# VH-VL binders against Probable molybdenum cofactor guanylyltransferase (mobA): the designs that were tried, part 25

Target 1, 202 residues: Probable molybdenum cofactor guanylyltransferase (mobA), of Natronomonas pharaonis (q3irt2)
Amino acid sequence: MGERTGVIVAGGQSTRMGDVDKTVVDVAGVPLVRRVANRLLAVVDHLVVNCRRDQQERLAAALEGLSPTFAVDEVPDRGPTAGIMTGLSTVETPYAAVVAADMPYLDPELLEYLFERADSHDAAVPRPEEWFEPLHAVYRPEPMAEACAEALEAADARIITPLSSLDHIVIERDAIVEHGSLRSFESVDTPEDLERARERLS
Short names: E, the ipSAE of ESMFold2; O, the ipSAE of OpenDDE; V2, 0.75 times the mean of E and O plus 0.25 times the DockQ between their complexes.

## First folded at step 14 (VH-VL; framework fv_belrestotug)

Design y6 (from x4 with light chain R55L Y97W; at its last fold request DockQ between E and O 0.69; V2 from the best seeds 0.00; counts 0 for: pae E 8.4 > 2)
Fold by ESMFold2, look of step 14:
Structure y6 (fold): chain C 202 residues (1-202), chain A 120 residues (1-120), chain B 108 residues (1-108)
Amino acid sequence: as target 1 above (202 residues)
Amino acid sequence: QVQLVQSGAEVKKPGASVKVSCKASGYSFRSYYMHWVRQAPGQGLEWMGVINPRGGWTSYAQKFQGRVTLTRDTSTSTVYMELSSLRSEDTAVYYCARGGKYELEYFDYWGQGTTVTVSS
Amino acid sequence: EIVLTQSPGTLSLSPGERATLSCRASQSVSRTYLAWYQQKPGQAPRLLIYGASSLATGIPDRFSGSGSGTDFTLTISRLEPEDFAVYYCQQYYSSPWTFGGGTKVEIK
């Protein structure tokens, strides 16, 4: 019910496609990360972007006019768990969505549902198939950031480990399809994915 | 059939405020960004800002920051543009324009325009 | 802020002639962040072209757009009487979203 924050995790090795930073590649006239940000901003009031230091200028250009706050990983390439921790540490709203930077089909109706389901819990996390989607979820910032910090200190940087210690609700496939679209989880990973996104979003 | 219907012409004194409405119909109001653009007499088009009707998030051109406020009422599918501390150079036709679905893009449908005249 | 410069300011042509309108951006807006609008006296603008070259719904195919980077062109292959109007380009690459100064296409 209160104000909401969206965190885009844009750092890490998975954001490269060859020697190109895929977060800023053009998708039918709009940088990939900007498509994610636009859809996220349909549901949230504040935008936070977690990134490596070397990405900040490019991301600022791609997101001009959207007023992002940058949460820079001072130690790069520690994986998505570190990115979530860094991003959520800047959040002052009761709940935040955390999404990957390469999901241009992000479904605002599904995100709305995740915010609603997260109420009275530390997290609402989708499981569209076998795996949880921790980079497409809603979290209470402080508990999740603390859980991420503990996982990293315990030398377990697996992205799902923080979730195991939180009061979370799982959003199963049937609920996902009822309240949104499975397309929300599709990412751009290959040149073929990029061409497909360009056609779908043109 | 998409329509954007704006409120009527306004005449104001310098220093006053004006509030223009834009009522949308024929589409999912909450799914599309709404932009405001103005056109001074004999001049070109100038973008003022944008509002996301779902969450109310806004972004303004720096020139208007602090003077323009966009709000919406989802129950009536209406966006409001308020411009304060009016000056003579604010005399213009003000348009609302629909942006892309969930995207900050070009403007495919426009309101009919609202003339605001600021004179001493 | 990205400045769009349109040229010429005025095109005086007869019906049946080809019109070529130019829009130059002060920095790259890539191929897909450029739109064209038509505005007739007393009317709101009408979208003609988006993504530099994609024809908007209901716009006749005598209108076409081309260009990339900083240089963009709107072409009207054969002017009809209803095409005499002012044309604006607009970039939506970065905020603030800006328009060109317009090109007036007038009879004769």
Scores: ipSAE 0.052, ipTM 0.634, lowest interface PAE 7.1, mean pLDDT 88
Fold by OpenDDE, fold request of step 21:
Structure y6 (fold): chain C 202 residues (1-202), chain A 120 residues (1-120), chain B 108 residues (1-108)
Amino acid sequence: as target 1 above (202 residues)
Amino acid sequence: QVQLVQSGAEVKKPGASVKVSCKASGYSFRSYYMHWVRQAPGQGLEWMGVINPRGGWTSYAQKFQGRVTLTRDTSTSTVYMELSSLRSEDTAVYYCARGGKYELEYFDYWGQGTTVTVSS
Amino acid sequence: EIVLTQSPGTLSLSPGERATLSCRASQSVSRTYLAWYQQKPGQAPRLLIYGASSLATGIPDRFSGSGSGTDFTLTISRLEPEDFAVYYCQQYYSSPWTFGGGTKVEIK
């Protein structure tokens, strides 16, 4: 099988978590992003972390020992489309998993299935309900990065825009449940989510 | 029952290489990290490195960087540790140890150990 | 790296006595990432405690772990003859994984 890369999108500001960077917030003794990285590394060969310049040092500390490559946004706060673009632009493997930094329940078995289904396509994207989960998907790096760049040039920062231009296969709810868990898509966005995560993972 | 069975004792000369195997059974091999730890005679435990469930990602202790290589064969449920440029101080018992399930954590099961003797 | 210092180096006790082993970390370690192992002569280490205080499967409840931050303790409430061995603490919070130097519990 071909080599794989995991891309963690850690950029962006959370307005609901105050001035604290939620990506490095302690979750049962471990920074949130480290929980994501540890699980992601189970099914990939390389790790890339996309972030803002001001985040890099504390993310490096949080991920010490995992030796990630940092893909830093040149312009901050351009949204997840820009983060995906920047992260994937550094990837040299045929496929990469792109995941958000705030999903501590990431299921490696689901990602494994996504890699398998992505074969011969530009992307494999879960659709557990009415919406896609593009920050929990597998992509060909070059096509997706280019699609993101075009979308941003057109002043359209929605992830659905670059995704729609790709040859992508949709992984529906039944397949997600069969090969993974819907919990994979639960994110830590609020202090209440954080406390719930601390309780569940302690 | 979880079992980690390692290859037999090795006697090597300085400058040579040694490759120790660790065959796993009794659990989902493709779900767990595998670590290697060595112990020199009369000394404590020393972590050498880790390999992920997929087998494509490794991390080594700085002391062994450039000399140690971990590999994984899913078809035989076996992990290998190769140590090159052997020195007398590499004489030790080498252990494989199962790490976490999709997590980098503690070592819950250990192989029986492989004695590697390096002498001129 | 995180350096773990165990004390005492040797603990001489009689069967039935309480054993208290210390493990001090050079920096703060989350309690969920501290483990204890037992090793008998000629045998591989055996996991006793993980997450500082969680008892591993099949381990007698006379073993217990406690502590947080930089100070951790392994306690054997009443020593059995089979408990005389070397005990190691380990952190798996950050790479490299590191072990303490070990405490030898020997019969008095």
Scores: ipSAE 0.875, ipTM 0.947, lowest interface PAE 0.5, mean pLDDT 95
ESMFold2 (binder alone), look of step 14: mean pLDDT 92; pTM 0.943
OpenDDE, look of step 14: ipSAE 0.852; ipTM 0.943
ESMFold2, fold request of step 21: ipSAE 0.014, 0.007, 0.007; ipTM 0.597, 0.543, 0.567
ESMFold2 (binder alone), fold request of step 21: mean pLDDT 92, 92, 92; pTM 0.944, 0.941, 0.941
OpenDDE, fold request of step 21: ipSAE 0.870, 0.874; ipTM 0.946, 0.947

## First folded at step 16 (VH-VL)

Design z1 (from y6 with light chain S30R R31S; framework fv_belrestotug; at its last look DockQ between E and O 0.69; V2 from the best seeds 0.00; counts 0 for: pae E 8.3 > 2)
Fold by OpenDDE, look of step 16:
Parts: sequence; structure tokens; C-alpha cells
Structure z1 (fold): chain C 202 residues (1-202), chain A 120 residues (1-120), chain B 108 residues (1-108)
Amino acid sequence: as target 1 above (202 residues)
Amino acid sequence: QVQLVQSGAEVKKPGASVKVSCKASGYSFRSYYMHWVRQAPGQGLEWMGVINPRGGWTSYAQKFQGRVTLTRDTSTSTVYMELSSLRSEDTAVYYCARGGKYELEYFDYWGQGTTVTVSS
Amino acid sequence: EIVLTQSPGTLSLSPGERATLSCRASQSVRSTYLAWYQQKPGQAPRLLIYGASSLATGIPDRFSGSGSGTDFTLTISRLEPEDFAVYYCQQYYSSPWTFGGGTKVEIK
């Protein structure tokens, strides 16, 4: 049973909420990223937060008491692939869960299952429907970080590019439902999503 | 029903270590944080630390850092609190308290407490 | 750390009377992450209120919590004989978790 790290990707998030950083917006009184962190910490040993430099202070405040390690992007707005790369580059454990900062319903039980299935592979990635959920997945840090770097060098910022180069196991819908909830992948992107989240998590 | 059953009273000499156990039952052990709180005779409640459901992440009050170790055994649904370099001021009742489900929250269930007496 | 100051230290009242207990925080407690506990002699604490105003399961509705920011109140509308005990407030947002010094509600 090896040590695990949780990586929260917060720097590459586009907001549809004006000038408000949605990662620290209150959801039922708790910053969004903190809800993610609390759930993630249930199944990992270390916490890493990837973010922009300008986000770090307010994220640190939002995560007070959790003592995360910050992996700051050198160049902002390079997308989630860059965030994943930066975050995973700081990880020293055999595996890490990578999650987006805007998924307050992530299911620790599902993450636990992903860690289990990732064993002997470079990654375990959910595919609840037609698309993968790479920002709710478990990776070997070094292979994934390297794959991300190569993709970025090739000017391909799509997460499927580095993922396709890895020995990854796909976790299909049936297994997801068996070991977790599809709600795990719902994100807070709009004010309407935020209100829904506040209602659900109150 | 949720139950937290702690180990029996301990009498220790200064400089020794004590390890108190808290056996949980009646709920999903793997889903809840567990906290430890102590109470000196006639005094208030003092938070010591917390351990996550997995057991690999802990956070301690600064006062106890370096002396306290929390561990977790999933196979027996037991959480342990070890306090080293005991001193007379460590004489207190020690409680385990269940935290939140996948959340760092309040304490909804408490163990019965374990009296630890440190005396020469 | 967030220091919680409870007042009064001791509250002497008779059964049937209203009890008002105060808890003041040294800084704002976010999300009203404030809890109240009851402790009787020789027993472990028991959760009464969480989230500043939410009644814990199995707790009589004569108990209520209110407040926000730095000022919080626990109210017992009509004291029952079994309510004479020590009450602690607690914040559980910012590490370290901290408790107030407690208020002893004793029979007059």
C-alpha cells in the first residue's frame, strides 16, 4: 500500500462568473476548492495544488489548515495539460489523483477504486459517457508529466494526447456506478451551477 | 449504532510513552476523520490532532507536534493515539471523537475517554 | 489560532428559566463553523449544535444556536434539570480546532 498524493488543478479554470475566481467562491459557506480538498484528503496522504501565481494567496487562505504544497505555473493560461504537468512534477509518490478544483461532488470511494485499478498501469481514467474524465483520474506522476510536456512541446494542449501515450486503463460507466456516483464529475462552471451546489451541499 | 470504545486507564512515569486505542463500530470506518481531544482535570477541552480516513494524513496541534502520533488500523477499525515524553501536565482524560464523512467537521460521536495519569 | 471566549463562566439559574450563553471569537469564523457541546461530570462531551444553528440529531428543540462572524449564542429556552452541565463552543474551520473555556450552568 504505497503513499498517494492528491493534485488539485486550479490554475487552468475558465470562469463564467465575471471577475470572480470560482475556485474560492463559497459553496454553502465553504470555498469550492476546500470542499474538493477535504474529500480528496480522505483517500490520499499528500495534497498538491496547481495554480497561477496570482491565485496562490487566496487559495492558501481557502485551504488554511490543510497545508497543501503549491505547484505554481510558470506561464499562466496554458490549459489543464500544463496544470497537470506542473502539479505532477512535484509529486514523489507512486501514484497521484488529479482532480479539478471545481468538482465539489468528487467521490472518495470512486477515487479509491481508481487507485486500485491504476496498479501496474500508468493511469486509471474514468469514461462515464463518450468522453474521458482526465481531471478525475489517477496517474503515475513521472510518465504523465513527461507525456504532458511532450504534448505541450508539440503545441497540442488536449489532455487526450498525453493520455493516449500512457498505459492507461479505462474505467467504464458500469464500474463507475458500482464504485461511486456519476455526480463525481459534475463541475461548478456557472452561477446556476453554483446555486445548485449551494442547495445540494447545504 | 455508532460506538467509539477506548482502551483502559493508564498510569505512566514522566518520560514514558502512552498509546491509547479507539475502536469504532456501527458505521463506515473508512469514511470518517477521527480526532483526539484531551481534558486535564477541572479544565476545558483541548484539540490534539486529526487523522484522515485512509490513515496516511495527519494534522497535529503545534503544542503536541513531535510528541503525538496518530495511526489507523482499518482491519480492526481502530485508531491509536501515542503520546511520548510524558510529563505531569499530560495527566488528563483523552477522547477520540468522530469527525466528518470525507469532511473536516465537528465531532458528532465521542469515545468514553481514557484517563492517563503521569506521576513519579 | 482562533481563540473562543465564553461568557459567563458560570450561570446560575432555576429550572424553567431561559439560559443564554455567549461565545466570542478572536476573529471571524467562516461558514459559521461553530459547534456547541454539552458535558456532564464524568461523561464525554455531547454535540448539541453544529453550523452555528443546526440542531444535532436527538437534541431537544429547547436548545438553539445563533450568531455569525465573531459572536455566537447558545440558548436553552426552558432549563430542564438534566441541562445543568458545562457547555463548550468550538470552531472547526481553521486549524487548530479550538474550544471555548466553557460555561457552567448550575442550579440556583
Scores: ipSAE 0.842, ipTM 0.940, lowest interface PAE 0.5, mean pLDDT 94
Fold by ESMFold2, look of step 16:
Structure z1 (fold): chain C 202 residues (1-202), chain A 120 residues (1-120), chain B 108 residues (1-108)
Amino acid sequence: as target 1 above (202 residues)
Amino acid sequence: QVQLVQSGAEVKKPGASVKVSCKASGYSFRSYYMHWVRQAPGQGLEWMGVINPRGGWTSYAQKFQGRVTLTRDTSTSTVYMELSSLRSEDTAVYYCARGGKYELEYFDYWGQGTTVTVSS
Amino acid sequence: EIVLTQSPGTLSLSPGERATLSCRASQSVRSTYLAWYQQKPGQAPRLLIYGASSLATGIPDRFSGSGSGTDFTLTISRLEPEDFAVYYCQQYYSSPWTFGGGTKVEIK
């Protein structure tokens, strides 16, 4: 309904899959991060990409034509909590989706449902199995960015810690399956994951 | 079966506007990007813009920015292309074309085309 | 803006002959962000090839595509009477999405 922002958390020093930045690895002719961005843009109006400074040129090339705003972490190695904080600090819309850069099966129908469920709360966070998915969720930007800052100040960089101070709702497995697909949460972490993604996405 | 059915031919005077409809059927309308492409007589194909019917996000070729507006009505599975301040150079066949499912991709299904003639 | 240059402008060939159509991009379209379309007079374009080399549903296997980056080729291994048409390449990597100028394949 109203304007929405999507934040892709792409930062972090990756040594997985050799020395290649996996966010820009081609998946059936499309960079991994671009597959996420395309699906995110089916639901949101503005795209923010959180990254390290050394990724910005490669990510800009991979996302050419999509007009992303970059939220750069000038101090690396603070983990995903810092990435969420940096990304959400640039958001001017009432709600923002925060998604990982390595989940190319992002389900726009599920994400739409998360935006709807977040209304009147600080966050809507899926729990498809035992663990929350904080990098696949919708947040009110200011409360979440503040909660992340407080967690980092307390030297507790765990990604779930900010949620304990928010008015958040949990989207359980039954609701996830009803309104989308569990595949939304599949990530590309290994060469096997990458080959599977290449076969499924074209 | 996937079908894109466009509204009929239009004859307009310079300075007028035209609004062409494209009704989709046989697939999940809200899951696919919809593009618009035109072809002037004797010329090639020219991309005009794209709309995401689910979220409403649009992107236009700079040549048409400010003159073209894409909208949709999800209840009727219809996309509309409005082109304003028409000139004789806007005489063309206008096509809607379906993009990828959740992806900004190639165009797998095309409407039959709508001829717009701009003459004094 | 990525410019696509198709060559030749016209191919005059007979049924049974092999047609080779070229499309060159002014900058990389990142591996396989390229499609080919066929258009006959009075008809909408028809998708033939996507991802540079993947055959669209219902397209006969005499059509094939190859190439990556900036240089792409459409091949029709054995021309049938129904293959005489105009062929367009199109990139879908960077906005604005652009088409080549077309190659007309006509009967000799």
Scores: ipSAE 0.017, ipTM 0.592, lowest interface PAE 8.3, mean pLDDT 88
ESMFold2 (binder alone), look of step 16: mean pLDDT 92; pTM 0.945

Design z2 (from y6 with heavy chain E105L; framework fv_belrestotug; at its last look DockQ between E and O 0.74; V2 from the best seeds 0.00; counts 0 for: pae E 10.8 > 2)
Fold by ESMFold2, look of step 16:
Structure z2 (fold): chain C 202 residues (1-202), chain A 120 residues (1-120), chain B 108 residues (1-108)
Amino acid sequence: as target 1 above (202 residues)
Amino acid sequence: QVQLVQSGAEVKKPGASVKVSCKASGYSFRSYYMHWVRQAPGQGLEWMGVINPRGGWTSYAQKFQGRVTLTRDTSTSTVYMELSSLRSEDTAVYYCARGGKYELLYFDYWGQGTTVTVSS
Amino acid sequence: EIVLTQSPGTLSLSPGERATLSCRASQSVSRTYLAWYQQKPGQAPRLLIYGASSLATGIPDRFSGSGSGTDFTLTISRLEPEDFAVYYCQQYYSSPWTFGGGTKVEIK
């Protein structure tokens, strides 16, 4: 198996919960982003973190000892398509996982399967329900980064637009359940979610 | 039950290398981090590094960077620790220790230890 | 790296006495990133406490842990003959993972 990279998309407004940057919020003694990174590193060899400039020092502290590379958005808050593009532009491995910073139940078994399914294609993207999960997927870096750049140049911030131009495999709910867990996609968005995560991950 | 069984004692000369095995059983080998810790005679515990047996990701203490290599064979549920350019101060008991499931946590199960003696 | 300093180096006590072991970190490791191990001669370490205060499975409740941040304590409320051993604290917050130098609890 070739080397693999994991990209955590930690920038943008969706990483805030009120006035708080939730990526570094404590979840049973571990910052949220570190829980994601730990699980991602079970499957990949290199860690990239996409973020805003104002987050870099906090994220570096939260991820101390894990040797992340930072991919900083020069123009902040252009949405997840920009974050994916910036993160994947730094990747030198043939495939990379792209995951959101707020999914602390990330399932390494599912990610392993996504890497295997992505082989010979540009992407493997789960669809557990109605919507694709493009921030929980495996991509060939160059084609995906190029597709993201084209979408942004056309002022189209929709995260699904890059996928329409790629050779991608969709991983449907039945395959997700067979090879992993739907909890992989559970995010921490509210104070109630955070409390639940603290109980589950303690 | 969970078991970590290490290979037998080794006697080596300075400058040689040693490769210690740690065979895991009784749990999902690919789901747990594996750490290596050593203990020189009469001394405390010293962490050497960690491997993720699924993906092969490794991280080493700076002191051992360039001399230690962790590998695994998932078909036999075995982790290997190789230490090169041995010196007399590398004389120690070497332990494998199971970390957390999918997380870098405390060590709940330990191998029995492998004594490595480095003498001229 | 985070240095853990254990004190005392040796604690000489009799069975039935209360033992208090200290572990101080050079920087904060938070409540949940500190573990305690017991090691008897010729044996591998055994996990006693994780998360600074959570008792590992099969460990008697005379063992307890407390503390947060930089200062942590292992307490053995009433020493039994099998408790005379060396005790190590360990942080698992930041690489490299580090251990304290150990406290030997020996019979007086």
Scores: ipSAE 0.006, ipTM 0.554, lowest interface PAE 10.8, mean pLDDT 88
Fold by OpenDDE, look of step 16:
Structure z2 (fold): chain C 202 residues (1-202), chain A 120 residues (1-120), chain B 108 residues (1-108)
Amino acid sequence: as target 1 above (202 residues)
Amino acid sequence: QVQLVQSGAEVKKPGASVKVSCKASGYSFRSYYMHWVRQAPGQGLEWMGVINPRGGWTSYAQKFQGRVTLTRDTSTSTVYMELSSLRSEDTAVYYCARGGKYELLYFDYWGQGTTVTVSS
Amino acid sequence: EIVLTQSPGTLSLSPGERATLSCRASQSVSRTYLAWYQQKPGQAPRLLIYGASSLATGIPDRFSGSGSGTDFTLTISRLEPEDFAVYYCQQYYSSPWTFGGGTKVEIK
């Protein structure tokens, strides 16, 4: 079995809950990003966290004991495409799972399936509905990072742009449900989401 | 039912290595972290390290870094703890303990323990 | 690391009495990351309480956990003969995982 890396994208998220960085918000006693990391680490060998410079210290504290490698964005607030690029640029394993920092219900079993399906392709990306979930996907680091760089140079920050240039397989809803849960893609974006998460994970 | 069955007692000389096994059954082996904890005679419990469900990620207590190695064999549902450069103070009962499902949590099930004696 | 200090070291009581065990942390610990274990001679520890106050499966309700921040308590409402053992608190809030020194509950 080839080694795997998990990349948590925390810096590419522009949404905050007030003055609080939602990535480190407490969810039933655990920082949100730590819940993501704990689950991600179940199916990977290495952990990378993409973030802004100003986030690094508090993320390091939140992830204490997990020994993540930080991939810091040179320029902040360039969106998730930039975060993915930066994160994947530090990865040395053949494949990496890229996940958002605000998805506490990510399913390791689904990620495992994505790794399996990604074999011989540049990416395996789920499409539970009409949209892709590129921040819950498995990539070859170099091709995806390069694709992201090209997209950014073209002033196109949409993740679909780099993805469309890759040899990727789409994991449709039926397969997602067979190997995981649709809950995997639920994010914590609002105070209501946070309360729901606290209730669900308590 | 969940069971963790460890290998038998070991007697080692100083400087040697010991490898203890923990065979798991009764649950989804690939879903849980596994921890190792030891207990010297008449002493308390000491956490040594943890291995993730996949088996490719580990974390060790600083005290044991460089001497302890955790490995995992999914085909046999077995976790191994190898401790090298043994010294007399390593004499203890060593336990494997199941951690959380896809999370680093408490220890809900324990092996029966393996006595490791280090003496000249 | 977080140091857990248990008190008293030994608690001598009779069957039927109430036992109160203390666990103090060197720094604040989230309630969801404090556990209690029971250990009898020659046996592996057994989980009693997790999340400071949640009763583990199969544990009698005479056991209860409380506390927050740095102070946690395990209570045995009415001691049964089988409850005489050593009890450990444990935090899994931050690495490394750490245990208290233990409290021995012995028969008076």
Scores: ipSAE 0.857, ipTM 0.944, lowest interface PAE 0.5, mean pLDDT 94
ESMFold2 (binder alone), look of step 16: mean pLDDT 93; pTM 0.946

